# VH-VL binders against o27280: the designs that were tried, part 266

Target 1, 266 residues: o27280
Amino acid sequence: MDSMNVPEVLEIKRIVEESESVKTFIFSWDFRREVRPGQFVMVWDFRDEKPMSVSLIDPVRSEIGISIRRVGEFTDRVHGLSEGDLLGIRGPYGRGFELMGRDILLVGGGIGMAPLAALADEATARGMRVDALVAARTADELLFLDRLEAAGVNISTCTDDGSCGFKGFAHERLLTLEENHDMAAVCGPEPMMFQVMRILDERDVPAQLSLERYMKCAVGICGQCCLDDTGFRVCAEGPVFWSQELSRVREFGRYRRDPAGRRVPW
Below, E stands for the ipSAE of ESMFold2; O stands for the ipSAE of OpenDDE; V2 stands for 0.75 times the mean of E and O plus 0.25 times the DockQ between their complexes.

## First folded at step 11 (VH-VL)

Design Gb4 (framework fv_bamlanivimab; at its last look DockQ between E and O 0.82; V2 from the best seeds 0.00; counts 0 for: pae E 2.8 > 2)
Fold by ESMFold2, look of step 11:
Structure Gb4 (fold): chain C 266 residues (1-266), chain A 119 residues (1-119), chain B 107 residues (1-107)
Amino acid sequence: as target 1 above (266 residues)
Amino acid sequence: QVQLVQSGAEVKKPGSSVKVSCKASGGTFRSYAISWVRQAPGQGLEWMGRIIPRFGKAYYAQKFQGRVTITADKSTSTAYMELSSLRSEDTAVYYCAREDQYEGHFDPWGQGTAVTVSS
Amino acid sequence: DIQMTQSPSSLSASVGDRVTITCRASQSISSYLSWYQQKPGKAPKLLIYAASSLQSGVPSRFSGSGSGTDFTLTITSLQPEDFATYYCQQSYDTPRTFGQGTKVEIK
């Protein structure tokens, strides 16, 4: 476990440009350190360290992919790197998704599709039927569509501006989809996940949702990733939670926390 | 089904330039690249570079850096390759092809554009 | 640059024959290898990607194998439409590079 708590410096093997703002960085990976869909890694650029979702898990080629959206200073620097450049990686951390049944629904918003793309690969490899609802603000921000199609996933899209697929929010599109799934996996903006969770609960569909919180240690010691009222640590008990676990969490869908632990509205 | 249709054959003088077009039809543009590959008479295939039309980013093989310009027009789903300072050894068939960003294979290919450089 | 060497450069075969073409990379390319068929005056056509994955619509008599540096394309029962030139291509690194080709001719 000691090497998992210290960043290992790895070479960027390949960069895939997923959108104007999202790149997937692919690294060689020793799968004695098992990685499951829904887990995350801490990415170190030699100045700062941030949690990032694993979007590609390929044990055959001994590769993992980490998808990163450009949203600030850290991600700007990482997006400026080229193949052959170095990043520090520690992990994986957290609890991943559990698959059950034969029919799964994926609901992803924006970069939230990253861990769901990895889950889709595992689900299709198990012979499950996979439906994916992929949401974004505009068509140019819909992620992983070609990859999901190649994997045999049935794709529905929605965009806020209507530029591709259904015009509206993911939960609105969900109301028009078939209600015959054995489980669902949800990842995206927390307000979207809250609305989607309510619909899935009403349909009696077991759902797992992936949360993002500020993280520092990634092993559950520092307390920076804790959820109100429950003591759940996103890095240890999550980031993937069952919907019934989240129903007890007061902050879910209502606010987020900054690096100092202060409440900040969504 | 995506198809790639290229512009017609050209005969050029040494020192001039040529611009070949590659129009995609029958599908929605997604996150993939258009690569350019040439084949001289009796020779094999040589990769020249690529562009991701959705984002307008072009990448070039070092051999062609400075002589090749690859561009794209998203509104017409058309990629372009321009080769300058033509020499007789640039006589070839020039292909465009869709390149998968994860796997790096080419499918489909355009029909090819014959370019002859002679004085 | 990664050099791709095909063997043989040409071969003669009859309809129904089993044909084997090899491709060797100058360094490991994992499974980032594709095979193409090209007929005179035509564009190449993808047969196999990821070393062994058969492209949709390609006859099952074509198969690919290998990983690392050594790769093989096999045609189990040669048909008249299979007389063509075959190329391997690596996609492990940039620039993408091709083998020099293997011409399969009728005896």
Scores: ipSAE 0.479, ipTM 0.775, lowest interface PAE 2.8, mean pLDDT 87
Fold by OpenDDE, look of step 11:
Structure Gb4 (fold): chain C 266 residues (1-266), chain A 119 residues (1-119), chain B 107 residues (1-107)
Amino acid sequence: as target 1 above (266 residues)
Amino acid sequence: QVQLVQSGAEVKKPGSSVKVSCKASGGTFRSYAISWVRQAPGQGLEWMGRIIPRFGKAYYAQKFQGRVTITADKSTSTAYMELSSLRSEDTAVYYCAREDQYEGHFDPWGQGTAVTVSS
Amino acid sequence: DIQMTQSPSSLSASVGDRVTITCRASQSISSYLSWYQQKPGKAPKLLIYAASSLQSGVPSRFSGSGSGTDFTLTITSLQPEDFATYYCQQSYDTPRTFGQGTKVEIK
């Protein structure tokens, strides 16, 4: 058995409270095991296991951060943990984002900003110009704004209720932004990503999008995260896909499959 | 650019309480914390506690636990620090400061509020 | 609590001098160390964060180094406006703690 697939029990070093429902858990990490923005890890609380995106990659401090949104029993338990408590982490898994060009656009919604925040750090460190469109339902749900700003990212915000920035959805705000990016990275609610992808394609901006599907094994064996027709495994061929790849995925933006394999519409 | 403006100097008697305000201007609290740090005359800096105004969640140094209350009003972008059961040793300049949750450094600082406790 | 010890407590220097202040933590704090400058009657001002990152607007003559338990603030060429008290601060653990300060005086 590959050692990478065995959960390593790690101590929570720090907890950052990103929002009412989102916490970032920071762990020591051996960077001999490379991790890229867009990749995910499996988090094990010794009862259940869930895939989580890496939101912080700090080789200098030998740390990673995992941002987790409170959405169910597993995440409720994790959110109840304190610094010094233990979690099992295995990975990283999946295909991460690729950086190209000089100017990059990040479009994120809700917890989808997690992998994009890590990408932003890498991009800015490389001297790229980074624009980020950060979307959420309300102002209080906007994530990583201070962190992005500190990194030198140019931020635009939009909220469903207009409590911060543009009132409306990310794709609507995107229509008002300049078309001067070499590539885009997108992560958030799939309906949002679908609309954003269409706009970016129209603008001939190469785009990468991170999908969320139910994952069990994370190693491309169980098939729980397979996309219909294509057979793409989100945990193996993704979770980051290029727009041209997703154009072949009929279910994208339309439905997903739940743990029982049933179609669940967006 | 965010600035922190604190309330004016206070003179209090032993056993009384003092409440100092810290208003953020030029921006919002966002995800930052607001920390309170005091400095007795001719002495160093002492961290008292912090609040994350976004959620209203406060944390206190053990030394001040039960005697200090830190609150925030998001609508007015104002944080408050109330210290009760004042003693002469509480005579100090009290500072509010914005704290980065990732790095933990303080920037910017309020101008400070002098609190004098005397009989 | 993590104890922060600065050295020296005070020093005398002249304009143009190289000044070095050290800060030692009672335990490893990784790079979660900041440096502040405080002038009489004023609030502290952030100079360095994350042990070596220069705060925006701070002159490049200021630099920070170190990791773990030992840290250093360096002023390559002391300027008249640099005479002040300097504090280190750890942000590794709660409660946040400061060094006792180093007063840089005119020689």
Scores: ipSAE 0.454, ipTM 0.813, lowest interface PAE 1.6, mean pLDDT 94
ESMFold2 (binder alone), look of step 11: mean pLDDT 93; pTM 0.951

Design Gb5 (framework fv_bamlanivimab; at its last look DockQ between E and O 0.01; V2 from the best seeds 0.00; counts 0 for: pae O 11.8 > 2, placed apart)
Fold by OpenDDE, look of step 11:
Structure Gb5 (fold): chain C 266 residues (1-266), chain A 119 residues (1-119), chain B 107 residues (1-107)
Amino acid sequence: as target 1 above (266 residues)
Amino acid sequence: QVQLVQSGAEVKKPGSSVKVSCKASGGTFRSYAISWVRQAPGQGLEWMGRIIPRFGKAYYAQKFQGRVTITADKSTSTAYMELSSLRSEDTAVYYCAREDQYESYFDPWGQGTAVTVSS
Amino acid sequence: DIQMTQSPSSLSASVGDRVTITCRASQSISSYLSWYQQKPGKAPKLLIYAASSLQSGVPSRFSGSGSGTDFTLTITSLQPEDFATYYCQQSYDTPWTFGQGTKVEIK
């Protein structure tokens, strides 16, 4: 891979159906280009391009996985693809998660579990104890449970409708858990992350959170993913932020910018 | 191994309050929740509420809401359950138990505290 | 609230017998079910958690199975010390609830 910013046309090796709305696309990857959990790639279907988190990093098989939730026209097209089809991938971009300590807590909601699943693999491989709180609207939307279990992760689940695990939201379930962790990694709906962050701060648990914003260039030049007040670029300074950084971000948990740059409440 | 030791038997009049203690020995409350479960004579087990001592966060069964107060003293590793407006129907053995954070099973249990409410 | 119904309420058995106790939840509780043994005048003792996980120190003659709404506690060969009352407990959603109990008596 000569240029990070030029999409590499890659063949889809495998497709894993994670849920009704989420598929993981597996690609061969040249690990001379390092990729870290929490980083994202730009996926190009030769018509449009979208940022996607890396959910699988397998140096042994020389593969990466990208989990994509079906939410619009682009993802509809991608979900219509088959093994052997081609996609353009450029990256990785952004700041990924850092691991520290012995015990790590993962809190993920929906597709937010994608980068956390990759982080879980790394953490367990390093001999860390990993607890994961996996949240979703329904049981059918819980992601990566089998994979996490196989990795030795201690899993707690919660669902909005109570179809699996704790009935309620992730932050509510978190309040019922009294575990000491050296750090936490959080990814999911921003309102969830906001509440989870508050709890973790109260517990003095260092936390990293992965934000999602509208992103175009992925290289910090277009400004579409800039956070108000701070000027943080999610694609450059993020998408992974420390809680202390996000505490300075007024819009966090409140609103985001749409493609037109308008404020859209969460 | 963690053990839970509860306070002694109580005899109370209707309308009064009772406060039962549960002290953890051989461990701390640092990473556990404490639940309270009662058992009327010849009856089954009834969950009353729980507390996360580290944060002082208590949760109650709706049946006892407003009448039960669960507290904890981290410095002494002691949990408390206070039940007010006692009735004859409150006559029971009251147990504290350590609650697992993930599976929410109870282990170990205190030895139980007999509370008798009689005129 | 989730209702737990045990069956039977009581049974008579002899030493060496295979004993089966069932517990039914009013709704799916996945595998969030525990079994307890209680002897007269004593606190309950945890036997099984997560529907089928044997608690440390519990004899292997005890086993649990089931998921969703239907669960079973099995004692493969009843021992004299096993005569007691057994309770199931759901840990799926608060308030935590117990079955009404099953008394295992000497035949």
Scores: ipSAE 0.005, ipTM 0.515, lowest interface PAE 11.8, mean pLDDT 92
Fold by ESMFold2, look of step 11:
Structure Gb5 (fold): chain C 266 residues (1-266), chain A 119 residues (1-119), chain B 107 residues (1-107)
Amino acid sequence: as target 1 above (266 residues)
Amino acid sequence: QVQLVQSGAEVKKPGSSVKVSCKASGGTFRSYAISWVRQAPGQGLEWMGRIIPRFGKAYYAQKFQGRVTITADKSTSTAYMELSSLRSEDTAVYYCAREDQYESYFDPWGQGTAVTVSS
Amino acid sequence: DIQMTQSPSSLSASVGDRVTITCRASQSISSYLSWYQQKPGKAPKLLIYAASSLQSGVPSRFSGSGSGTDFTLTITSLQPEDFATYYCQQSYDTPWTFGQGTKVEIK
């Protein structure tokens, strides 16, 4: 029960290849530690530790899945692992998505679809109607399409290069979609989320957005995941925030921080 | 609707190789794998291995490691299984099937390719 | 390798009978279990996946149950088109393995 701040070493049970650059690693999980869509874990490869969203939650089989995109040295090493190899996992951490109503819109960009795939499974299991706008730079980077279809999700796609679905950004596609949802859940590149949030706020659709910030402790102590102006800690008060909470945050969608903490434009 | 169409029956001598093709039509196998399963006359089903065509990454049952090569050509939506060093016990119908990404059930199946190995 | 043992190896039944086929795994496979029907000269056809989920287009007289090591396929009212051989398949760990088959013959 009290192992959340020290990684538990778990065996990789299965690896699902989602794309050339994304794999889902599946572990046995003791659901006395509850996991909700939108929460995250810290993944430790015995050299370094990074936050990753949970993409599969299966209490019946006692399994979780964690989707990881290959983007650098840490994720390259993890992608080189095989079934039976070990990883450290601590968590889950953070505030997950809250479901409401009967009609939900998911808007996901790239790997941001990972926590939304877990949410889609939960929403469909509750009998909700789920619409998903899945965005990527190219068709080959659209994630979870087959899984979402199997779950009964109604999918719209967009790609920056137009290779699949609508050519353009997610918020541009959103402007052409139906406006009647009870809530929305959004995760992806922060500029995308900012533009999507504006549209959803204008439509009076309650929206929850999942933010990414640099994390070290994951429990709110070190302050490295803080949002300017509010003191909100992404690892403690988030990563999922209501759009109303984010309307108070000047940095959201406007700049990012480099590893030294300096502001850089998006 | 996705359909898997396999190459025709073959008769081979012991010690030779056979290469069976499996073409997907009417859809894509996107994130799905293509698995190969064989069935000797009057006998059960035996999984040989799979490929995920998007990556060209193949996985083999240990029994067949070293004798089976599974490949795919994305441009033609075709997977291939080559079995080398054929023996009479390799006489079977060889099926390809689309393997679900998470559940690893097989649907649909190809029509099967009969391979006869006789001296 | 996970061994899958079906019973019985064969059975004879009349139209309208309830038949059950069992499948036992050599270790727990959770619910990673599928059932297939194969008629002579044809490829197998998926009936059930995830132990109990009925594939689209499969008649509701077919049902699957079980978790862990013991699984059952049930046909509640056998029809003439149901004579076939039935296979279970585990998808918990590679290599994927099948039961030896159960031949159902209509008396």
Scores: ipSAE 0.404, ipTM 0.750, lowest interface PAE 3.7, mean pLDDT 88
ESMFold2 (binder alone), look of step 11: mean pLDDT 92; pTM 0.945

Design Gb6 (framework fv_bamlanivimab; at its last look DockQ between E and O 0.70; V2 from the best seeds 0.00; counts 0 for: pae E 3.0 > 2)
Fold by ESMFold2, look of step 11:
Structure Gb6 (fold): chain C 266 residues (1-266), chain A 119 residues (1-119), chain B 107 residues (1-107)
Amino acid sequence: as target 1 above (266 residues)
Amino acid sequence: QVQLVQSGAEVKKPGSSVKVSCKASGGTFRSYAISWVRQAPGQGLEWMGRIIPRFGKANYAQKFQGRVTITADKSTSTAYMELSSLRSEDTAVYYCAREDQYEGYFDPWGQGTAVTVSS
Amino acid sequence: DIQMTQSPSSLSASVGDRVTITCRASQSISSYLSWYQQKPGKAPKLLIYAASSLQSGVPSRFSGSGSGTDFTLTITSLQPEDFATYYCQQSDDTPRTFGQGTKVEIK
């Protein structure tokens, strides 16, 4: 079987244009290599390699989808590709989300909705009630709304500028939502996740949060994805962590690290 | 709930062109394309091409490449289909429809625009 | 181009009958298949997508099945409002292509 540490070169089967800045790239995938919501892959464009979340997991059609936001030179090059072009993919890597109970809350900011869209598909397929709080800066940046609606998800939206739904931040909208969920899954900008985690902890709602850090090896040996104080490696022990695990991490929500390991403010 | 409203019926001469509009209202969804499908009298459905209005990216069926131009005006939520070098065989009802990018189904459809090409 | 072949081209049935319509693709299209209903003078209406997923607001007497190359639309108890022409459509590749249509006439 293929090694997880060597990219497999795959053809882009379909491209879904999700927003001005986000595209989903769909590939044929052999599900003997299982993929779970919250896991990530390393995407190689034959020059550079970056971690990307899996947003679509479809074993019936043997397809996966990877959603990529255009934010720099690598992602600009990938966004310039067409159906039929090739990318290298290695993985999946990391610890995915675990489902529990019958009622789940998803809280996603921007591209953070990508792994949560995959989780929503799994949760609704199990017959769970799924509420999603979808957050962005503007209405134009809200992701996956049509797909979530088609899956039967109950959607609440918030935008920083008020152009769609609640005007304000995700944690502010969360305070106005019903408080009766068995668990939550959270992914988005780290400052947003920190504020949401605090509210969920106060409500005694079990929460899982998906973190992003700089990654190179994706299997936990290089150390570049480590969290301060604990030594947790996002690529090996995460990217999905329980809120209890993150409560031991003083770095979370306070600063980030550049590729050289230097502390920089959010 | 998105609704698509098309421009009115047209009668055209062979060799001329026609431009049909399709205005979307009632939706904020980003992922859909607008496809154009025609139906000649007594015949089935034929896909002509599509555009993703927000991004201006158009794709055409090979049969119509070079004769059809599909455009969009994002500010008015309106897509346009222009068919040139009209022939009598182009007499049909022309529909726009919102196409799902994941599944590729068409929903909703516009009401249709009858185009008659006669000499 | 992927060719879609429907059968029969037409049929007559009574209210309450079970009706089946088949659609065959010239190559595998996985489950990228939709069914539409069209009444005279009106635009088509989506019934089923992804081969078997019932569109919201469509009566449960409609169902779809199949994958790969062979697909079936079933109406389990035909109603007076079901007289129409039915089309299948593939979305595995471009150009999108439709079957030739099946006209269902209520006697």
Scores: ipSAE 0.502, ipTM 0.794, lowest interface PAE 3.0, mean pLDDT 88
Fold by OpenDDE, look of step 11:
Structure Gb6 (fold): chain C 266 residues (1-266), chain A 119 residues (1-119), chain B 107 residues (1-107)
Amino acid sequence: as target 1 above (266 residues)
Amino acid sequence: QVQLVQSGAEVKKPGSSVKVSCKASGGTFRSYAISWVRQAPGQGLEWMGRIIPRFGKANYAQKFQGRVTITADKSTSTAYMELSSLRSEDTAVYYCAREDQYEGYFDPWGQGTAVTVSS
Amino acid sequence: DIQMTQSPSSLSASVGDRVTITCRASQSISSYLSWYQQKPGKAPKLLIYAASSLQSGVPSRFSGSGSGTDFTLTITSLQPEDFATYYCQQSDDTPRTFGQGTKVEIK
């Protein structure tokens, strides 16, 4: 294994409380190792290792942020950490988002907003006009709103319970928004992404979508994240895919494989 | 944009407590923090503590630990700062301010609440 | 705690003058430094954040520079409405701390 694949033990510089279940951990980063929005890193707590999206990229301060949602034992341990504690980080891995055009639409659900937040920063820094549709189950689960606003992003929100913004799902809200975007970036629950992709395709808006699959090696070797029929490895050919690529993936929006390789429906 | 409106001026006796409110307009609380900063007459600014209203997590400056309580009511979009065991040195204008969690700057600020402690 | 020291404590200037205020941190705070303007009887107003980022709505005559421990607020051409007290504030660590302030007075 290349030295690039050896986890670097990094100190948690800061922790941002994004929500009750999401924290952003900030680390010093050597930007000689480039990182792009949409790429992920493997986070090692010296017991287990999990892929996490990069949600903050700050070359000026030489910092990155990793947003982690508390969903299981690993993330419970990580969420118990404090500033000054250590984590192992290796990466970045995968294909990130590609920016094109002048007007970009971001559609994110829950923790899916993590890579999109980083993309928003890059897009706005490039002088692009950014619209973001931020979706969550409830108002309290909406992420990065203040950060996006500060970056100059035009935000629309939707919540399942109607506690903030449009009551309903992201694809429903999207139908009510303008269609004049040069490209879209999408990340969130796969059923959401599937519906959003269909709408964007109908509107002839080029779209990139970030998939989530079980990843073990992150280097395209183990095959745990391999998509059926296509052979796409989410860690290598993805996690960001163009809609045209995903149109070839039968399992997209339908099911995923668990660590045992079993089909798990969405 | 969010605006912060604070409660009115208070006159208190030494040993008593004061509770100042800070209401955020323009919707519900987001993931931002509300910080409390005071300024004694003719003096500089002093950070007291902060709360993240979204989930009620508060942090305090050590100087005020045990004497200050910061709370928030999401239903009314109002943050509160209660300072107990008041002393003459606590005479100051107390400000609430929205704190950005990434950058740590304060914007916007409340209009301030004058608290006078005198026997 | 991180101590913030401003210089000078006060200065006299005329309209049109270039004004420079410095702020020094007792330890490196990277670029986590903000500048505020406060007028008598009013709350502070954010001018600069992240050491050099101009807050929306703030005139371009205001600028910030520096990193680490030494920071500078510059007003290229002082206007009548700029006579006020200015504060720096570090946001690298808690507790948040402010400089003692710099009063800009009319000459």
Scores: ipSAE 0.462, ipTM 0.807, lowest interface PAE 1.5, mean pLDDT 94
ESMFold2 (binder alone), look of step 11: mean pLDDT 93; pTM 0.950

